# Ledger of designs, part 29: VHH binders against q94cd5

Target 1, 317 residues: q94cd5
Amino acid sequence: IILQFAPLNSSVDEGFWHSFSSLKLDKLGIDDSPISITGFYGPCGHPQVSNHLTLLSESLPLDEQSLIASTSHGNRNKCPVPGILYNTNTVESFNKLDKQSLLKAEANKIWEDIQSGKALEDPSVLPRFLVISFADLKKWSFRYWFAFPAFVLDPPVSLIELKPASEYFSSEEAESVSAACNDWRDSDLTTDVPFFLVSVSSDSKASIRHLKDLEACQGDHQKLLFGFYDPCHLPSNPGWPLRNYLALIRSRWNLETVWFFCYRESRGFADLNLSLVGQASITLSSGESAETVPNSVGWELNKGKRVPRSISLANSM
Key: E = the ipSAE of ESMFold2; O = the ipSAE of OpenDDE; V2 = 0.75 times the mean of E and O plus 0.25 times the DockQ between their complexes.

## First folded at step 14 (VHH)

Design v6 (framework vhh_gefurulimab; at its last look DockQ between E and O 0.48; V2 from the best seeds 0.00; counts 0 for: pae E 12.1 > 2, grease 27.2 > 24.2)
Fold by ESMFold2, look of step 14:
Structure v6 (fold): chain B 317 residues (1-317), chain A 119 residues (1-119)
Amino acid sequence: as target 1 above (317 residues)
Amino acid sequence: EVQLVESGGGLVKPGGSLRLSCAASGFTFSRSYAAWFRQAPGKEREFVSAISWEGYTTYADSVKGRFTISRDNAKNSLYLQMNSLRAEDTAVYYCAKIGLQYESYEDYWGQGTLVTVSS
């Protein structure tokens, strides 16, 4: 069967719009140049509720130094993701934006990072996103629409197997994997690295490794999985970030199949009953060029419909 | 401190309707993920429905299509409209603030309101 992915959902804290309003009134005026922003997400933390990619007040840094030097402070619940805001000055301009071209432009940035090796150094570039918006500052009303650009791989990725991680790992392996994941999440050096390797040695000891260390992990190990922070809670669907991860894996390594690990939590700890392990066939198409950018999709649906979201902040502004 | 006060429980015949309310205080309700859980006597507490601060809703399969969660941020209130009630819906219903991973994982609970569905 063809591997299917659960959509990634967005949320925007009111503080983001407060920060944007200040920036627009104080500095931007009618300047509609795209603005670099930072989104925040993490693995699913609740068995009934998927996580969101969230914009907060700090998502919109107000100076160039903040943009250049901006990183998460190692907050496990705010893994930073690069994004871009395309704000418009009128509803008419908002409605006329070429959403297909904007999505393609942002997908090309992800592809460039895959091709250059940047995504191996900093895999948080894989879930790069964009937002289009219109702010009506007279009414304190904000219209917006997110996209999470994701590659449409050709041939499509085939799903061989998918099950709860607790049914894949032995009891000893599961305890070691859980402990290793919790340590990765508790370290300021690694908590913001949302794509990683899970290596289980012959003695059932697990370690979490950086993607760049793949060759070193190919020795005397029992299991090797490509792990990621999965915001989705659904038991039969890997989350959206797996799409670009598979694009990276297919592009960078000559693998026929891959084991992937959808890392999920409950109450701040690894939850291997909620987490998924799957196996996918990722064989490249005959004659496919590694330089050819795949087609992309990713405009977020609003309760199943292709329409923007709106919020009014008049009572809180 | 976080306070959640449920009301609107009572006795109702099968097929009837009931609307639960939850008054929230001690936190910014408009930026919270809120939920209803229920617990029948002798059973574990189970999820009923949740609603995000943007209004996205989730329902347990057992109540989907019969129950509707909603919120009114101006009134700091959470609601559960329960239609087509069945005997199996008999439980104490709890309003909850769900701890989110970027805030706190601690869930906060009300004292509960009893719903009894009986002929």
Scores: ipSAE 0.000, ipTM 0.376, lowest interface PAE 12.1, mean pLDDT 85
Fold by OpenDDE, look of step 14:
Structure v6 (fold): chain B 317 residues (1-317), chain A 119 residues (1-119)
Amino acid sequence: as target 1 above (317 residues)
Amino acid sequence: EVQLVESGGGLVKPGGSLRLSCAASGFTFSRSYAAWFRQAPGKEREFVSAISWEGYTTYADSVKGRFTISRDNAKNSLYLQMNSLRAEDTAVYYCAKIGLQYESYEDYWGQGTLVTVSS
């Protein structure tokens, strides 16, 4: 069966719009050049509500100092995701934007990072997001549309197995994996690193390792899983970030199958009952080049429709 | 102090309708992520519906198309319109302010209101 990924959804804090309005009025004016912004996400920490890609006031580069602060590491609840904002001056311009071209451009950036080895060194560049927007500052109304560029692999990824992590690991392994995950999350150096390796030795000892250390760790494990912070709460679907992760894995290593670990939490702590372990087939079609950029998807749906979102802040501005 | 008070529960026949209300104090629904949960006898509490501060709604599959979550900003109240009620909808329904990742996942709950669907 084809592996189905749960979509990633956006959440825009009111503070973002306030800050953006100020930026627009005080600095940008009619300049509609694209703006680099930072979104934030993390592993799902609620058993029934998925995490969102969130914009905050600090998502905007208001000044150089603010930008530096916003890119600081060490916040377990704010894994930074690079993004770009296209804000138009008119609703007509907004409607005329070539959404497919914009999506493809961001997808190409991801692919370049994969091909160059940057993503292996720093896998936090695997997820990106795009926002197109129109701000009516007279009415304090904002129209916006998110995209989360994700590669479409050919052939589609096939799911072999998917189950709670607690059912995959032995009791001893589970205890060790849980401890290792918590240590990973508790360290200022690794807490915001959303892609990693889970290694389990024959004596049931687990370790979390950086993705770049994969080749150095060959032969040191009985079990090896590609782990990631999963923002999704669904018991039968991995989250959206796994898509580009699998694209990287397929491009970098000639693996027929992969084991992956959907890391999820309960109120900030590793929870292996909520986390998932899965196995998937990621073979290439005959004649296909691993270097060719795949097609991409990722425009967010609004109530199941391909339309932009909107919000009014007239009462708070 | 955050307070949530549910009301509107009662006995209703299958196929009937009921509207639950939740009055909030100590916070504003229009700036919060709010949700309805329910707990049937002998079962765990389960998600029913939610509404984000932006006004975007989500529903459990079991209630999709039958239940509608809404809020009144002026009254700082949350509502759950329940139509085409079934026996399996019998439960204590809870209103909640859901804490997300930037709120330390701290949830606040009401006392609950009992909904009984029976012929």
Scores: ipSAE 0.640, ipTM 0.847, lowest interface PAE 1.0, mean pLDDT 94
ESMFold2 (binder alone), look of step 14: mean pLDDT 84; pTM 0.850

## First folded at step 15 (VHH; framework vhh_vobarilizumab_d1)

Design w1 (at its last look DockQ between E and O 0.01; V2 from the best seeds 0.00; counts 0 for: pae E 21.5 > 2, placed apart)
Fold by OpenDDE, look of step 15:
Structure w1 (fold): chain B 317 residues (1-317), chain A 119 residues (1-119)
Amino acid sequence: as target 1 above (317 residues)
Amino acid sequence: EVQLVESGGGLVQPGGSLRLSCAASGFTFSRSYMAWYRQAPGKGRELVAGINWEGETYYADSVKGRFTISRDNAKNTLYLQMNSLRPEDTAVYYCAKIGLQYDTYEDYWGQGTLVTVSS
């Protein structure tokens, strides 16, 4: 069975558009150069509503203070993700953008980060995203389209098993894993680290570790899972960020199978009934190099269609 | 104090239509995720439809194509247009403010309004 990933959806706060409008009017003018922005996401905390990759006013590098704020760490509900904004001056230019090329360019950045080892050190680069937009500042109308570049592995990843984490762990293990996750989330140093290792020892003691420590912890665990903040609430699908995570794992380590942990919360606390544990087969096709950049997909769908989103803020501006 | 007051419930024949309204107060409505839930007799409460601050909507499979959730931010009102109603749609319908990642994760509910679909 091919592993199916739930799509990641975007959300843009009105504060972002207010800030962007100011930036456009006060500083950018007709300059349509790409802008580095920061998106925010986190693990799903509601049993029925998924979290989104969100743009906020602080997503924009408006000033030095804003830059500092956007790069600040320690907010459990704002895991920073690097992104890029392509804002055009006309709707015609917006429509003429080469979406495939833009997607590929960002995917290449992700792959380079994987190959160089940067993604191991800072895995927050894995869910890198891009936005194209057009702002009609006369009407205070905004058109925009998100892409979440994700690698297409060949052969496709096969799902071996997927179940609630509470069914995977023993009662003792579950208690320890929950505690370890809560500690991880409560620390200013680790709360916004969205990819990590979950290790369980023979005595049912669990530890959360940085991804870069995988080689150092070899042999020091009975169970090892690749954990990530899962924004998705669906009981039968892991969230979108797992795609590039598996690509990294396949590229860096020669593993035939992988255990993964979809970390989810209930109102800010680890919930193993909502969280998922899965096993997947990740194989490399014969003759394919682990260093070859895979194809990528990731343009967000709007109500199931490949079209941009639009919002009017005329009443709030 | 968060207040949600549902209205528009009643008795309707199968195939009929009904429009529910929810008057919201005590919070910034335009920035809130809103939803409709329903609870049928002997069953648990289930999400029917949701709408975020951008106007993006979600629907349960059971109501897709028949129900439409919408909001009027100027009036602080949430709506649920229900078309092609079926007996299995009979339930108490609740308006909800959903707490999410950038909110308090606290959900608020109205008192509910009864919808009965019967011949």
Scores: ipSAE 0.503, ipTM 0.789, lowest interface PAE 1.2, mean pLDDT 93
Fold by ESMFold2, look of step 15:
Structure w1 (fold): chain B 317 residues (1-317), chain A 119 residues (1-119)
Amino acid sequence: as target 1 above (317 residues)
Amino acid sequence: EVQLVESGGGLVQPGGSLRLSCAASGFTFSRSYMAWYRQAPGKGRELVAGINWEGETYYADSVKGRFTISRDNAKNTLYLQMNSLRPEDTAVYYCAKIGLQYDTYEDYWGQGTLVTVSS
């Protein structure tokens, strides 16, 4: 069965558009240079509602030094993700943007980070996103469109098994995994690291490790899973971030069989009934073709349609 | 350190012309977004005109067709040619370097030059 992924959805706080309007009116004028921005997401926190990648007022940088300092670590509910804003000065320029070329350019950045090993050091680069926009400041209206570039592996990844994490782990293992996940989420050093390893020893003791520690986890262990913050709530679909994670795993470690852990929460704590464990089968590429950048997709759909979103803030601004 | 020094302000009759200059130092002028702002008595500071590093320009509706912003990257100088001046153009005019994420986020302002349009 071909592994399928739930889409990732965007959310934009009104404060982002207020901050952008001020920046454009007071400082940018006609400057349409791309702007580095920060998106925020986290694991699913509710069994009925998926999380979004969210833009807030702080997503728009005011000071490169402040941005670096403010996005370091320790923000439980706001895992930072790099993104880029392509703003245009007219609706005509917005409509003329070459969306496929922009998607490919951002996907190439993710691929370069996978190939160089940067994604092992800072895996928050894996869910890198982009936004195109047009702000009509006479009407206080904003037209925009997100993309979440994601690789399409060829051949497609096969799904062997998928179940609630509580059905995969023994009760002793589940308690240890939950405790380890809660500790990872409570530490300023690890809470904003959205991709990790779950190692369970023969004693049913769980440890969560950084991706760069894979070699240390290849020794004596009962279970090793590739974990990530999964914003999706669906019981039969892993979330969108797994796509680029599998591309990293295939490229860097040449693993044909991968156990993955879709980490999800309820009321701020690990929820292994909502979380998923799955097994993926990956067909490895031979030699030369393994380093070719995969095809990519990821323009967000608006109610199933390929159209941008709009918002008017005239009454609130 | 960034420095912006305006010159060219003065008293002029309605319908007259002035050319403002802004000598810039302490940053890579050719990569910068530069702008002119003005502040009339009792009013907030407003954007008048802007110019990016490629020479693309923006103008407030109130000055469009009368004012021309330009830059000389070889001399690190920003200009504002003001024609057909009106009494409502009376203000202190400020040269500004607008901060962007790719070099700095700090805005830098000159001390301003007074333009008075009076019969």
Scores: ipSAE 0.000, ipTM 0.099, lowest interface PAE 21.5, mean pLDDT 84
ESMFold2 (binder alone), look of step 15: mean pLDDT 85; pTM 0.861

Design w2 (at its last look DockQ between E and O 0.01; V2 from the best seeds 0.00; counts 0 for: pae E 21.4 > 2, placed apart)
Fold by ESMFold2, look of step 15:
Structure w2 (fold): chain B 317 residues (1-317), chain A 119 residues (1-119)
Amino acid sequence: as target 1 above (317 residues)
Amino acid sequence: EVQLVESGGGLVQPGGSLRLSCAASGFTFSRSYMAWYRQAPGKGRELVAGINWEGETYYADSVKGRFTISRDNAKNTLYLQMNSLRPEDTAVYYCAKIGLRYDTYEDYWGQGTLVTVSS
């Protein structure tokens, strides 16, 4: 009955390391100040494989030419997410990084945005991530490790119900929800907004709304769901982004029960057989616990182990 | 029946302060979500600040650190303290009872009070 979440996985295109190497050689030298980067993810697009949060060459734009050459222009499959890179100049410095402190610092940024209401205006801050790295430019090898900071609510959220979205919505509702989701995904104004509300009125008409508009949804719905781009494909596991979404919902709206919608696609369109609808039961904490930042986790496992990843680009460089 | 009556709006210089009040009646104020919204000329209505029954607050980024929402459950009154006002804060400000799961799902709005920030 305890809600479980599928882990989020990272992917790094070799072009990212090429861009970083150029920046390091041309401008940074030994400067190890943290660097703002952009990650990209989207809803699951295949029934058999989950999406990753991906770093591409444009994740670290070096100049205007790099931005112009990017293939991510108007690309609905690349929802941008804020992240930060902590690069070190030696492997010894990499190994000495205080991973717990770094994860807590980034989780605190997410929590502050939840508390302030910034996450309602720009929910792409909810999946904020971090990367630690060491680039050995003599050998063209790179060591790195991702974290996806996520809150651990105490007590854990209970799962009341979870089913394919097609089994939750009537046929009429499902058509309207799919059309509304496709429109959200196709608009430049909304495609990069990965957390949203799904409102279905008594006449089976669906609307996708911004989180900040929750109050406007209250008087015109028979169903109200908290939707998000879910990168996971698994039929019984909501994706990792739901963790911080539930923390936001609990903190800002004090809701004890919520319906959530794990939005997933197939062949470039909404897929309500792959998408999930679930009902979560959230235990509201005492007033004092609501002000304290929750504990957080999120260092990515490498094939089940707590170790960094490595790549060599010597043959490509 | 639900009634919300705003007061305290007016003309103020940039950098000045105002305190808005909202007198509430017709519902259990102490168990409600209350909020301030605003609507600037040519824009849609936006949430400015909210406060739940336990005193937890929410602020739009544009006002964070300058505005403070509060409530007095003994007087059934919602407040918005606005400091360091900017011309961009010029709007009609609305008191709202937010219809969430705790009570009715219907939202209720006051008539609004005009705040003008200009020289």
Scores: ipSAE 0.000, ipTM 0.104, lowest interface PAE 21.4, mean pLDDT 84
Fold by OpenDDE, look of step 15:
Structure w2 (fold): chain B 317 residues (1-317), chain A 119 residues (1-119)
Amino acid sequence: as target 1 above (317 residues)
Amino acid sequence: EVQLVESGGGLVQPGGSLRLSCAASGFTFSRSYMAWYRQAPGKGRELVAGINWEGETYYADSVKGRFTISRDNAKNTLYLQMNSLRPEDTAVYYCAKIGLRYDTYEDYWGQGTLVTVSS
C-alpha cells in the first residue's frame, strides 16, 4: 500500500503580525521583495493534537537583536526551520502570484541542499517552507497561505509495516531508546535537531546519532532507524517531514527498504506508545537517476480547500 | 489562576439541541487551544471538538456534522452547539485549555456540565 503522510499545519502568532506590521510601516514600505523568515516546530507532544509549524515575532529579522534570537539554538520547543515570505502590496498582486513557480523554487532549494550534503550537516532545511501574504494595514487584516514543499517520489513510497514503537522494541530496548531520546532532547546541542539516527546494539543499548554519522557507524548496530521529530498525533500516519527525509535517504544511499522512527512526546518526554516505527519501500524506478529533482507538492489546505487563510487583528492592534 | 466554568447542560430529548458555554479566565484566551471533552458513564473521557487560536476546528467522527465548536475571544468564551442529539451523547461535558509545547504542557479543565439525552 502507498504510504500516506499527514499534512503539516501552520500557525501564526499574533505577535508575528504585530511585528510584521511594524516592519512594513517602518522599514519596508512598498518594497515587496521576499523576506527570509524562520519557522518553528517540534515533535507532537499531545496525544490528540498535532504540533504546527509556527511563526512568532522572532520569525522576522526586525533588528539585530531579533536576528540573534531567531538564529539561536537550543530551544526544545522551537526547532528552527528556514522559510521565505512573499508579501504583496495589493490583494490583486496576491491573487496573481504564480504559486507553482514559487513552490518549485523552494523545492529546488531543498533538493540542492540534499545533493550538496548540506542537509546531512543541517537536516533542519528539509522542512523548508514558504508563505505568501497580503497585509491590509488599514483594516489590520491579513491574508496568507503556507506551502510545505514535499517531493513526490516515483514510484510512490510503499508502506510495509507501521506500529507503535512500544510494539517494535523489546522492553529493554524501549527503556534504552526512551532514555536516549530524552537525553537528545535535553541537550542544548541536539534538542533542536529534528532528523537523526536511532541505533540499537545487540545488548539492547540505544543511541541517538547525527544523520551525517551514518557511514561512520556502519556495522555498529543491530537495529538502525531513521528518526525524526513527528509533529503528527495520528496513530496510523507519519507526519509530513518524513516525505523529504525519505527523498534524502533514497538520493544519498542505495536502500530498497528503510526503517523510520516517528518520534513523539507526552508532556515533553519521549513516549514510545505514541511514537511510531515503520518500514517502507523506497525503490527507484528503472532508468531514473537518483539525482533528478522530483516533482513537488505542498500548498496547505484551508478547511480542506485550496484557499488562503485570513485573520483580523482589528481588536488587538 | 486558570478558571474554566461550563454552563448550558441539561435534559434534552433525542433530536434536540443544546448550546454549552465555557467562561475562561486567568490566561490569554485568544492564544490558547480550547477543546470540549465528554465522559459518559462507565467510559473514559474523550475529545469531542477542538479549536485553535486561528479558529481551525477538529471534531470527533461521532459528532461531525452535528456539533459546532466556536469561540468569542472578546468575551473569553468557548461554545459548543450540539444539534441532533442522541442518547449516546449523554455525558458530562468538560471545557479544556489544551497545553501544547509552544504554550504549556499543562491541561486545564472545568468542573463539567451534565448533558442528558433521553426521551
Scores: ipSAE 0.460, ipTM 0.769, lowest interface PAE 1.2, mean pLDDT 93
ESMFold2 (binder alone), look of step 15: mean pLDDT 86; pTM 0.866

Design w3 (at its last look DockQ between E and O 0.01; V2 from the best seeds 0.00; counts 0 for: pae E 22.0 > 2, placed apart)
Fold by ESMFold2, look of step 15:
Structure w3 (fold): chain B 317 residues (1-317), chain A 119 residues (1-119)
Amino acid sequence: as target 1 above (317 residues)
Amino acid sequence: EVQLVESGGGLVQPGGSLRLSCAASGFTFSRSYMAWYRQAPGKGRELVAGINWEGETYYADSVKGRFTISRDNAKNTLYLQMNSLRPEDTAVYYCAKIGFQYDTYEDYWGQGTLVTVSS
């Protein structure tokens, strides 16, 4: 059967629009050059509610010391992700934006990072996103639309098996995996690395490894899974970030079968009943197809429809 | 010729109040976005508060709840009511007409009025 992915949803804190309004009034004026921004997300933290990729006041570029940036790292629920804001000065310019070309441009950045190996060193580039906006600062209203560029592999990836992680791991393995995940999440060095390897040795001991260490894992394990922070809570749908992860895996390692681990939490700790383990079958690329950028999708649906969102901050200003 | 003239600055004790005024001329005040900025010695200008032509307001977090921007379109005058003043509010305060794509793109500034908060 064809592997299906749950959508990723966005959230924007009012502080983001306050910060953007200040930047535009203080410095940008009519400058509509694209702005690099940072989004934040984390693994699902509740069995009934998915997490969102969120913009906060600190999502705009900060001209601060590296120490302040370091304290922004290590928040377990604020894994930083690169993004870009295309703000327009008129509603007409907003409506005229070539959304397909913008999506393709950001997807090409992801593909370049896959091809160069940057995504192995810094996998937070895989969930790269974009936002288009129109900020009406005379009315303190904001129209915006997110995209989460994701590759469409052709032929589609097949799903062989999907089940709760607690049904895949033995009791001893599950305890070790949970402990290793909690350690990964508690470390300032690893908590904001949202794609990783899970290896389980024949003695049921688990370790979480960086993607670049795959070769070191090839001969010393009983199980090897491709893990990622999954913001989705759904029991039968892996989250959206798996799409670009599979594109990376196919492109870099030519694996025909892949075990993946959708890492999810509940009540502040690893939850292997909520987490998923699945097995995917991938048709390998060859020749010209291996070198060609895959097609991409990812404009967010708002209440099931392809429309932008709006917010008014006039009452809260 | 755009002219903006601030007044009402002075010396005040912490916790005190001041009201700044900005007399505007040389443009259609009732259709303008107006703002107050401030600049402490050795620092850049920062936005304090803004008000659009429909009366909708914006405030920096550092002054929210203490300062109130308002406009009187009949008198072509912008106001800033400053309550619960703190030493960190000490700055030169500038009245500004802010340009957007829906208006002139050029910002205009007054000469500023000094506010000093100290005992």
Scores: ipSAE 0.000, ipTM 0.102, lowest interface PAE 22.0, mean pLDDT 84
Fold by OpenDDE, look of step 15:
Structure w3 (fold): chain B 317 residues (1-317), chain A 119 residues (1-119)
Amino acid sequence: as target 1 above (317 residues)
Amino acid sequence: EVQLVESGGGLVQPGGSLRLSCAASGFTFSRSYMAWYRQAPGKGRELVAGINWEGETYYADSVKGRFTISRDNAKNTLYLQMNSLRPEDTAVYYCAKIGFQYDTYEDYWGQGTLVTVSS
């Protein structure tokens, strides 16, 4: 069966729009050049509510000093994701944006990062996103639309198995994996690294490793899973970030099947009952090169429809 | 102190409608994820509907198309419009403030209001 991924949903804090309004009024004016922004997400921490890719006031570009300070200590609840904002000056311009071209451009950036090895060093680039927006500063209303570029693999990824992690690991392994995950999340150095390796040795000892260490650790494990912070709470679907992760894995390593670990939490702690372990087939079609950029999708739906979102801040401004 | 007070529960016939309200206080309502839960006799508490700070909604499959969750931030009030009620909708309905990653992970609940659907 074809593996179905749960969509990633967006959320924009009012603070972002306040800050953006100030930025536009004080600095940008009519300049509609694209703006590099930072989104934040994390693993699902609630059993019934999925996490969001969120924009905050700090999502906007900061001064150089602030950027350095922010990178010095990771925040477990704010895993940074690179993004880009296209804000238009008129609603007409907003409506005329070539959404497919913009999506493809960001997808190409992701692919380039995969091919160059950058994504291996810094896998936080895998869930790269884009936003188009129109700000009516007279009315304090904002129209916006998120896209989460995701590659369409051919053939589609097939699901072999998917189950709670607690059913996959032995009791001893589960304890070790939980501990290792909590350590990973508790460290300022690794807490905001959303893609990683889960290694379990023959003695049921687990370790979390950086993705770039895959080749170095070959043969040093009994079980190896590709782990990621899963924002999704659904028991039968992995979250959206797994899509580009699988694309990277297929491109970098000649694997026919992969084990993946959907890391999820319960109120900030690793929970293997909520987390999922799955096996998927990621074969490449005959005649295709692993270096060819796949097609991409990823515009967010608004209540199931392909339309932008809107918010009014008239009462809070 | 966080307070959630439900109202609007009662007895209704199958096919009827009811509107629940939840008055919230003690926190910034407009920035909170709000939800309705219900607990039927002999069953566990289940999520019925949720609404985030942007007004995006979630519904359990069992109530999709029949229930509507909404919020009035100016009044700090959460609503649940329930249409086409069925006997299986009989439960105590709870208003909840859901803890999230950018808030506290602690959930808060009201005392609940009883909804009985019976002929």
Scores: ipSAE 0.406, ipTM 0.744, lowest interface PAE 1.4, mean pLDDT 92
ESMFold2 (binder alone), look of step 15: mean pLDDT 85; pTM 0.861

